# VHH binders against Transcription initiation factor IIB (tfb), part 9

Target 1, 335 residues: Transcription initiation factor IIB (tfb), of Methanocaldococcus jannaschii (q58192)
Amino acid sequence: SVDYNEPIIIKENGEIKVVKIGELIDKIIENSENIRREGILEIAKCKGIEVIAFNSNYKFKFMPVSEVSRHPVSEMFEIVVEGNKKVRVTRSHSVFTIRDNEVVPIRVDELKVGDILVLAKELPNIEEDIEIDKKFSKILGYIIAEGYYDDKKIVLSYDYNEKEFINETIDYFKSLNSDITIYSKDLNIQIEVKNKKIINLLKKLRVKNKRIPSIIFKSPYEIKKSFIDGIFNGKDAKVFVSKELAEDVIFLLLQIKENATINKKSINDIEVYEVRRITNIYTNRKLEKLINSDFIFLKIKEINKVEPTSGYAYDLTVPNAENFVAGFGGFVLHN
Below, E stands for the ipSAE of ESMFold2; O stands for the ipSAE of ESMFold2 at other seeds; V2 stands for 0.75 times the mean of E and O plus 0.25 times the DockQ between their complexes.

## First folded at step 1 (VHH)

Design P10 (framework vhh_7pa5_2; at its last look DockQ between E and O 0.04; V2 from the best seeds 0.00; counts 0 for: pae O 25.0 > 2, placed apart)
Fold by ESMFold2 at other seeds, look of step 2:
Structure P10 (fold): chain B 335 residues (1-335), chain A 121 residues (1-121)
Amino acid sequence: as target 1 above (335 residues)
Amino acid sequence: QVQLVESGGGMVQPGGSLRLSCAASGFTFSSYGMSWVRRAPGKGPEWVSTISGSGYSTSYADSVKGRFTISRDNAKNTLYLQMNSLKPEDTALYYCARSRYSSGWYGMDVWGQGTQVTVSS
């Protein structure tokens, strides 16, 4: 079973989003008419929710969830792998390793530092026809990462040396007949934009949540890529104060077949997350299924005993697959 | 030796007011935007408010808009947060942070130790 705060990408009512597994499951159980109890295990039927799971060809797909469950727990284990990807799971829960070129489950309590785990190399890409173009998607990424808006204005701040992005921002909003005011002091440039139509669009997309909107997770590759470029401001690394936004970004990177490493830093008790884009982590395997798989194989760096976030551990049932993707970095978890 | 030191925290009843201060030293204060970030018990950091180096541009999280006012006195190298109509959910450790920008999470490079605000009956 999995800790409350572990991120999981889901499809629900046509929307793709990253949620905390515990929040999702608690809500389903709370709203269920028919809770089945097996000892201290609470189980509820689940409809209309899909998660990412791998099939017999080692390819990830969205697959339906039939049931969700939770139970009290007194300890969890945090597994940290190469690239500082991590997940918190119970000692009896199974993850996946590779043995004799086969992907097999292994219990958490059987793991050792140095063992190889299976994680996601890429995630399924769902592409819908959307109204957002590449230029707006890039600006949207920057607004979510760095910007502010209220009922009257959008505020974007830049280092003075980010001339290309500053000009792109100005040109874009000028093309929309926006009222633009530019403030320059020392090494900082601020662009204030008054445009009611764009502000209303940001409200519709719920940009104040500082999360990647569902429409981006469902967008064509070029739109996703442009949005990511906006988040990263053209750089290969970005520091996030919001863990949730960093988690969203990791899942989106996997949809565009990119990957990242994570560097957690603590500044006066504030944790920040540096996400650094990397290309092509590849492990050479003889079996064609593994070569063509959606998997990456990473070594365990640490296994730490930790306290459960909520006092509960959570799980879900994916019929026929008995696995799902969750955790900071895209771990493959057994059912 | 850049330093930010918060003060003005304490215990207050719901509906009350507090003013937080952040004393800055070791850098040209007016050249940087400043932010307040808070961390409630058991939760991650939440951005509260940002003010530009000049003070002309301010921004606020929805949860505090209309109740909190950020300001700065560049002559005294001091950042302020006036908090009115306080609620129990405002209980948190409040940090002062230096940023290169007026808003957002990017560019916060120096943080204080924080000052505790507790709102309870």
Scores: ipSAE 0.000, ipTM 0.375, lowest interface PAE 12.3, mean pLDDT 85
Fold by ESMFold2, look of step 2:
Structure P10 (fold): chain B 335 residues (1-335), chain A 121 residues (1-121)
Amino acid sequence: as target 1 above (335 residues)
Amino acid sequence: QVQLVESGGGMVQPGGSLRLSCAASGFTFSSYGMSWVRRAPGKGPEWVSTISGSGYSTSYADSVKGRFTISRDNAKNTLYLQMNSLKPEDTALYYCARSRYSSGWYGMDVWGQGTQVTVSS
């Protein structure tokens, strides 16, 4: 079973988003009329939710969830692998390892530092027709990472030497007949944009929450890539104060076949997360099924006993697949 | 070297007011957006307010709108937070942070050490 705060990417009512598994499951159980109890387990049937799971070809797909469950726990174990990806699970829960070129489950209480775990190398790239373009997507990424808006205006600030991105921003909003005011002082350029239609779109997308909107998770590769370029402002690393936004970014990177290293730092008692993009990924496995798989194989760096977030551990059932992807960095978890 | 130093914290009764200051040095202050972020005991960081480098644009968290006012004096290299109608839930360690741009929560690259605000009867 898995800790309350672990991120999981889901598809629900046509929307794709990253949620906390505990929040999702608690809500399903609390709204269920038919809670089944088996010992300390609370179990509810689940309809209309898909999670990411691998199939017999070692490929990830969205797959339906049939049941969710929770049970009280007093301890959890945090597994940290190469690249500082991490997940909190119970001692009896199974993750996946590789033995003799086969992907097999292994219990957390049987793991040792140095053991190899199976994680996601890439996730399904959903491609729906979306009425936003590459230019808006890049600007949207920038707004979520560094921008501001209210009922009257959008404010974007740039270093004066970012002329290309500044021109892209101005050209885009001019094409929408926006009222643009440019403030220049010293080396700081601020672009104030008044456009009620765009502000209403940002409100509909809930951009003020500083999370990746569902429309981005459902967008074509080129739109996802442009959004990511906006988040990172052309750099290979970005520091996030919001763990939730960092988690969103990791899942989106996996959808565009990129990966990342995570570095948690503490600045004056505030945790921040440096996410560094990794684009040079290849496998040293010889079996074609593994070479062509959606998996990356990473060594365990640490296994630490930790306190559960909510006093409960959570699980879900994916029929036939018996696995799902969750955790900070895309861990493959058994059932 | 880049440095931010907060001051003006202290104890105050509910309904009272405090003005926080943040002295900046080692960089061109007016070229950077600035933010206030707070951390209550046992809780994660909470963004409070952001002001653009020029001072033309400000933004606030819903929890403080109408009660707090961010401002800056670019001649004195100082950021301010005027806090009125203080509530017990405003009790926290308040940090000033330099934003690379006028971004709110993100893009912060330099942080102060914080100043404690305690609101109690």
Scores: ipSAE 0.000, ipTM 0.323, lowest interface PAE 14.3, mean pLDDT 85
Fold by ESMFold2-Fast, scan of step 1:
Structure P10 (fold): chain B 335 residues (1-335), chain A 121 residues (1-121)
Amino acid sequence: as target 1 above (335 residues)
Amino acid sequence: QVQLVESGGGMVQPGGSLRLSCAASGFTFSSYGMSWVRRAPGKGPEWVSTISGSGYSTSYADSVKGRFTISRDNAKNTLYLQMNSLKPEDTALYYCARSRYSSGWYGMDVWGQGTQVTVSS
């Protein structure tokens, strides 16, 4: 079972989003009329939700969840692998490792620092035809990362030396006949845009949540890539105060066949997350049988006992796969 | 020396109000966007509100919209957060933060030490 806060990417009613597994499962159980209780386990049927799992050819795809469960827990373990990807799991939960040239489940309590774990190298790239162009996608990423809007205007702020992106932004909004006001003060350039059509689109996408909208997870590769460039402000690394947005970004990167390292830092006693894009995948083992798999193999750096986030640990059943992807960095977990 | 110092936290009952202040020094305050960020016990940081350098634009997390108001006094180099209709869920350590950019999360480079808000009966 996994901790309440572990991120999982789901598909529900045609929408794709990243949620906390505990939040998802608690809602399903609390709203269920037919909860099966077995000892300390509470189990409920699940309808209309898909999660990412691998099939017999070692490729990831969305697969339906049949049941969800939770149980009281007093201990949790955080497994940290190369690139500082991490997941919090119970002692008896199984992850995947390599043994005798095969991908096999292994219990957390059998793991040791230096063991190899299976994580996602890439995730299914859902590509629907959407009515968002590359330029808007990049600006949308920037708005979500560091901009804001209200009923009257969109506000974007830049360092004065980001002239290329500033000009790109101005040119885009001018091409849409927007009312643009530019303020320059010290080392900052502030762009205020009045465009009712775009503001209404931001409202429709619920951008004020500061999360990646479902439409982006379902967009063509070029739109996703442009969105990511906006999030990263044209750089390879970005510091996030929101762990949830950082988690969204990691899953989106995996959909476009990119990977990332995560560095948790403290700035004035506040934890922040630096996500760094990588083009070279870190792996200590490659097996001939797995050359075409969606897997990356990473060494365990640390196994730490940690406090559970809630009173429960969580699990879900994918009956045709018996696995699912979750955690900060996309861990493959057995169910 | 660049610094931010929060004050105004305390203990209140549900439905009560508090006004947080953040005194800024060592930089041109009006040139930077400012934000309030909170960290509840056992949880990660949550963005609460942002105000532009001029004070012209504000934004709020959905969880506080309609209850909290961010404002600034550039003549006094002070940021404020007026918190009304407080809920137990608002219990957290509240930080003010400066962004190198005029708004948003990216480029937040100066943070205060935080002020504790506890909402309980």
Scores: ipSAE 0.000, ipTM 0.192, lowest interface PAE 16.4, mean pLDDT 84
ESMFold2 (binder alone), look of step 2: mean pLDDT 87; pTM 0.882
ESMFold2, look of step 5: ipSAE 0.000; ipTM 0.095
ESMFold2 (binder alone), look of step 5: mean pLDDT 87; pTM 0.885
ESMFold2 at other seeds, look of step 5: ipSAE 0.000; ipTM 0.091

Design P11 (framework vhh_7pa5_2)
Fold by ESMFold2-Fast, scan of step 1:
Structure P11 (fold): chain B 335 residues (1-335), chain A 119 residues (1-119)
Amino acid sequence: as target 1 above (335 residues)
Amino acid sequence: QVQLVESGGGMVQPGGSLRLSCAASGFTFSDYWMSWVRRAPGKGPEWVSTISTSGGSTSYADSVKGRFTISRDNAKNTLYLQMNSLKPEDTALYYCATDLYGDYVFDYWGQGTQVTVSS
């Protein structure tokens, strides 16, 4: 079982989004009239929700969830692997390791620092035909990462030395007959854009929540890549004050066969997450060459006892797979 | 605390050579495998080369094998990349990165040094 705050990417009613597993499961249980109690477990049937799991060919795909469960816990363990990817799990939960060139489950209480765990190298790249071009996708990423909008305007902030991206942004909005005002103060440039059509599109995409919109998770590779370039502002690393957005970004990177390292920092007493992009570097790892899979194999750096977030641990059942992907960095968890 | 500072980049014509350096501080350099990773315009980071703690083992991406040479000086806490027979497709920002176990998982990166190969 996993902690309340563990991120999981789901598909529900054709929408793809990243949610907290505890929030998802609590809502299902609270709204269910058919709760089954098995000892300390509260179990509810689940309909219309898919999560990422691997099949017998070691390839990830969305698969339906049949049941969700929760149970009281007093202890939780945070497992940190290379690249500082992390997941909080109960002592009795099983993750996956490699034994005799096979992916096999192993209990958390049997793990040691230096053991290898199975994580996602890549996730299913869902590609639907969408009406969003590369330029808009990049600008959308930047709006979510650095900007804001209201009913009248979009506001974007830049460093003076980002001349190419500033000009790209201005040219894009000018091509749409937008009213543009540019402010400069010291080495910072602020662009204010007035365009009712674009603002209405941002409203439809629910951009104010500062999360990655479902349409991006379902977009073609080039649109996803352009969106990521916007989030990172043409750089390889970005500091996120929102852990939820950082989690979204890591799942999106995995869909385009990129990976990331995570560095938790404190800036002016605010906890932030720096995410650094990596592409396809695990192809040359010896263990990965022995297994034709969507997996990477990362060593455990730390196992820490931590406090449970909600007083409960959470689980879900994926029939015929008996696994799912969750956690900050995409851990493969046994079910 | 951990700092990696790359240098030696610049503009060069096709067929030319450049030597990149990475000055490391804030950690025990000799305990880490080290790697060079590059980012070309419009692309994600691509692994280029890795060197073991002692310098006795090296590996290279197929695209650079035979043209690039990775080396290190543990006494100076410095990593090097000798780049020969440069091609336009080698144009990229080159990063120095720590690779603790030599398994292409990079926890610390430098700010990068720009290499531009053009006529």
Scores: ipSAE 0.000, ipTM 0.227, lowest interface PAE 17.9, mean pLDDT 84

Design P12 (framework vhh_7pa5_2)
Fold by ESMFold2-Fast, scan of step 1:
Structure P12 (fold): chain B 335 residues (1-335), chain A 122 residues (1-122)
Amino acid sequence: as target 1 above (335 residues)
Amino acid sequence: QVQLVESGGGMVQPGGSLRLSCAASGFTFSSYAMSWVRRAPGKGPEWVSTISGYGDSTSYADSVKGRFTISRDNAKNTLYLQMNSLKPEDTALYYCARESYYDILTGYSDYWGQGTQVTVSS
């Protein structure tokens, strides 16, 4: 079972989004007309929700969830692997490791620092027939990461030396017949854009939530890549003040066959997350049987006892897979 | 064939209420977010409200927030807009729209209904 705050990417009503597993499961259980109790477990049927799981050929795909469950818990363990990816799980939960060239489950209470865990190297790249402007996708990413908007204007801030992206942004909004005002002060350039149609589109996409919209998770590779370039402002690393947005970004990177390292740090007493893109991942040649899998194999750096976020630990059942992907960095978990 | 049919419009005095309905057919209704869009005489379309497929997320234009409530009944393939505290500025033709992801820069929705007229006059 996992902690309340663990991120999981789901497909529901044709939408793809990242949610907190505890929030998802609590909602399902509290709205269920028939809750089955099995010892300390509260179990409810689940309909219309898919999560990512691997099949017999070690490839990830969206698979339907049949049941969700929760149980009271008093302790939790945070497992941190190389690249500082992390997941909080109960001691009796199983993750996946490698033994004799086979992917096998192992209980959390049997793990030690230095053990290898299975995580997602790449996730299914869902590409629906969505025709959106590549330039808009990049600018949308930047708005979500660094921008602000209200009923009158969109505000974007740049360093004075980002001339190429500043000009790209100006040209794009100018092509949409927008009113543009540019302010310069010290080493910063601020662009204010007045375009009621685009502002209403941002409202419709719920951009003030500062999360990745479902449309991006379902878009073609080039649109996803452009969006990510906007989020990272053309760089390979970015500091996020929102943990939830950082989690969204990591799942999106995995869909475009990129990976990331995470560094949690404090800047002026504000907890932030630095995500660094990795486009070249070393493959362990000792595991030739798994060379074409969607897996990456990372060593455990730390195992820490932590407080559970809620009164419960959470789990879900994926029929025929007996696994799912969750956690900050995409851990493969047994169910 | 996708069809959206609006109803429930009419004439009402300022401060009054109206409930709009949209009957949807030709697609899996619960798989799409749905919107209400309005067009006042002599003006372009204005987005009013959107509701997610399961109805667990809603958003509103600032001009209607607190006065209008969007809802849906997926068993009946029907979208609703409850309009309270109506103002003369709310006078418009109201359209039911299926959320469009295929032309997000120039269009709000890929399918629009015929519209239902709302007139708020003293």
Scores: ipSAE 0.000, ipTM 0.170, lowest interface PAE 18.8, mean pLDDT 83

Design P13 (framework vhh_7pa5_2)
Fold by ESMFold2-Fast, scan of step 1:
Structure P13 (fold): chain B 335 residues (1-335), chain A 120 residues (1-120)
Amino acid sequence: as target 1 above (335 residues)
Amino acid sequence: QVQLVESGGGMVQPGGSLRLSCAASGFTFDDYGMSWVRRAPGKGPEWVSTISWSGGSTSYADSVKGRFTISRDNAKNTLYLQMNSLKPEDTALYYCAKDHIYESSGFDYWGQGTQVTVSS
């Protein structure tokens, strides 16, 4: 079972989003008319929700969830692999490893530092015919990462030496006949944009939640890539105050066949997450060549006994796969 | 060699209180979470409450929330369950369990249990 806060990407009613597994499952159980109990386990039927799982060809796709469950827990283990990707799981839960050149499940309580775990290299790239352009997608990414809006204006803040992106932003909104006001104070540039049509679109996309909108997870590759470029402001690394947004970004990167490392840092007593895009993604190239899959093979750096985030641990059943993807970095878990 | 010995049960009237104890031996007590599980006549086991290895996290079944309090004394290798506002439906044999779920539905039950009867 996994901890309450573990991120999972789901498809529900045609929408794709990243949620906390505990929040998802608690809601399903609370809204269930029939909860089945097996000892300490609370089980509810699940309909209309798909998660990412690998098939018999070791390729990921969205597959339907038949049941969800939760049970009380008193201990949790945090597994940290190369690149500082991490997942919190119970001792009896199985992850995937390599044994005799085969991908096999292994219980968390059998794991040792130095063991190799299976994680997602790439996730399904859903590409629907969406009516948004690359320039809007890039600006939307920046608005989510660094901006805000209200009924009257969009506000974006820049460092003065981000001149190229400042000009790109101004040119974009000018091309839409927007009213633009620029403020400068010391080394900071603030751009205020008045454009009722764009503000209404941001409202429709629920951008104030500071999460990646479903439309982006379903967009063509070029739109996703432009969005990511906006999030990163043309750089290889980005510091996130929101762990949830950092998690969204990792899943989106995996959809466009990119990967990243994660570094948890403290800045002015605030916990932040640096996500760094990487070009040399694979640490075990020999295994990658041996096994034709959507997997990467990463070594365990740490296994730490931690307090559970809540009183429960969570599971879901994917009957046609018996696995699913979850965790900060896309771990493959057995179910 | 793991041993769990429950005590503190008895008969009590509705609205009364009881404090259960579990003396643990044969393992490093402060390395493991602990749980209370009960079994009413004719029913299967029902989880009641869990406490983490440090005591920093606790959880309760909805049927006992606000009435029961789980605690532990790691220096004495002892687990407790304070039961207040007892109801007839709380009548059961109460077990102390070392918390490890090796399968989706199980605890290790090492004690004989302590009987709690709430009547008249």
Scores: ipSAE 0.018, ipTM 0.521, lowest interface PAE 7.8, mean pLDDT 85

Design P14 (framework vhh_7pa5_2)
Fold by ESMFold2-Fast, scan of step 1:
Structure P14 (fold): chain B 335 residues (1-335), chain A 119 residues (1-119)
Amino acid sequence: as target 1 above (335 residues)
Amino acid sequence: QVQLVESGGGMVQPGGSLRLSCAASGFTFSDYAMSWVRRAPGKGPEWVSTISGSGGSTSYADSVKGRFTISRDNAKNTLYLQMNSLKPEDTALYYCARGGWFGELLDYWGQGTQVTVSS
């Protein structure tokens, strides 16, 4: 079982999004008319929700969830692996490791620092024919990462040294007959854009919540890549104040066959997350059987006892797969 | 506190050679595998080579196998990449990175050193 706050990417009623597993399962249980109780477990049937799991070929795909469950818990363990990817799990839960060139489950309470865990190297890239152009996708990424909008205007702030992206942004909105006002103060450039159609689109996409919209998770590779370039402002690393947005970004990177490292930092007493992109990287692979898998193998750096976020630990059942992907960095978990 | 500083890049003619160095500090160097990764203009990072912590095992990308040699001096906390028979396609910013053995993710990268191969 996993902690309330663990991120999981789901597909529900055609929408793809990253949610907190505890929020998802609590909602299903609270709305269920038939909750089954087995000892301390509360179990509910689940329909219409898919999560990512691997099949016998060690490839990830969306697979349906049949049941969800929760149980009271007083302790949790945070597992931190290379690149500072992390997941919070109960001691009796199983993750996956390598033993004799095979991917096998292992209980959390049997893990030691230095053990190898299985995580996602890449995730299924769902590509629907979505009508968003590359330039808008890039600008949308920047608005989510750094921008603001209200009923009257979109506000974007840039460092003076970002001349190419400033010009790209101005040219894009001018091409849409937008009313643009540019302010320069010290070494900061602020662009205010008045365009009712774009503002209404941002409202429909719920951009104010600062999360990646479902439409991006379902877009073609080029649109996803352009969106990520907007988030990162053309750089390989970006500091996020929102942990949830950083989690969204990690899952999106995995869909376009990129990976990332995560560094938790404190800046002016504010906890932030630096995500650094890794693209087209191939390291030594001693396991020829797994060379074409969607897996990456990372060593455990820390195992820490932590307080559960809620009064419960959470689990879900994926029939025949007996696994799912969740956690900050895409851990493969046994169910 | 972890620092990786590359050096040895420059301009060279096709068929020439360069040796890159990476000075590591802030961790026990011999406990970690080390890798070289490159980034060509307009492209994402491409893994080049990895060496185990002891130096007993090495691996190379197919594009550089037989031309490049990775090595390390654990007493000096230094990683090396000897590049022979350089091609225009080898033009890139070369990064020293910590990790990369057995599919391990690279967790710290240097600033990079530019290698330009042109006639």
Scores: ipSAE 0.000, ipTM 0.161, lowest interface PAE 19.9, mean pLDDT 84

Design P15 (framework vhh_7pa5_2)
Fold by ESMFold2-Fast, scan of step 1:
Structure P15 (fold): chain B 335 residues (1-335), chain A 120 residues (1-120)
Amino acid sequence: as target 1 above (335 residues)
Amino acid sequence: QVQLVESGGGMVQPGGSLRLSCAASGFTFSSYDMSWVRRAPGKGPEWVSTISSSGGYTSYADSVKGRFTISRDNAKNTLYLQMNSLKPEDTALYYCAKLDYGGTWYFDLWGQGTQVTVSS
């Protein structure tokens, strides 16, 4: 079982989004007409929700969830691997490791620092034909990362040294007959855009939530890549105040076969997350080549006993797979 | 009406130094952020550096960080660019630009420029 706050990417009614597993399961149980109780375990049937799981070829795909469950918990463990990817799980839960050149489950309470765990190297890249071009996708990423909007305007902030992106943004909105006002103060350029059609599109995409819209998770590779470039503003690293947005970004990177390291920092007593895109993402190339999978093999750096976020630990049943992907960095978990 | 007059350019050898000046008139100089922008032969304009109206904040293009220093004297309505450790790649016409609410310095609000040539 996993902690309430663990991120999981799901597909529901054709929409793809990242949610907290505890929030998802609590809502399903609350909306259930019949809860099955087995000892301390509460179980509810689940329909119409898919999660990512691997098949016998060690390739990931979306697979349907048949049941969800929760149980009271008093003890939780945080596993941190290379790149500072992490997941919080109960001691009896199994993750995946390598033994005799095979991917096998191992219980959390049997793990040691230095052991190798299986994580996602890449996730299914769902590519639907959508009406968003590369220029809008990049600007949308920047709006989500650095901007805000209300009923009257979109506001974007830039450093003076971002001249090319400033001009690209101005040219884009001018091409849409937008009313643009530019301000400068203390080495920052602020662009205000008035365009009711674009503001209505941002509302439709639910951009105010500062999360990656479903349409981006379903977009063609080039659209996803442009979106990521907008989030990172042409840089390799980005500091996120929102943990949820950082989690979204990690899952999107995995869909385009990219990886990242995560560093949690405290700035002015605010917890922030630095996500850094990396080109050398493999710690064990021999295992990766031998297995020929969607997996990456990373060593455990830390195993820490932590307090559960809620009174419960959570689980999913994926028939035919007996595994699912969750956690900050895409861990493969047994079920 | 805005006038920006650049000076201080010239020819130097690689590793040399030059100090550019920009004399401003026709507006309240102390109220505006100011920038240096350059244009190399056959290329578009490249932003070099910006200084806030008070002089409290400065920013530099990665290509010049650690080598160039922007400064201003609001009493004299003058902007400066101290250029050290000059490289052949720094050869360009250098423009002083006024930056205001409209950001219009990106659109033909520069002076005549001063030529910097770095060669042996």
Scores: ipSAE 0.000, ipTM 0.178, lowest interface PAE 16.9, mean pLDDT 83

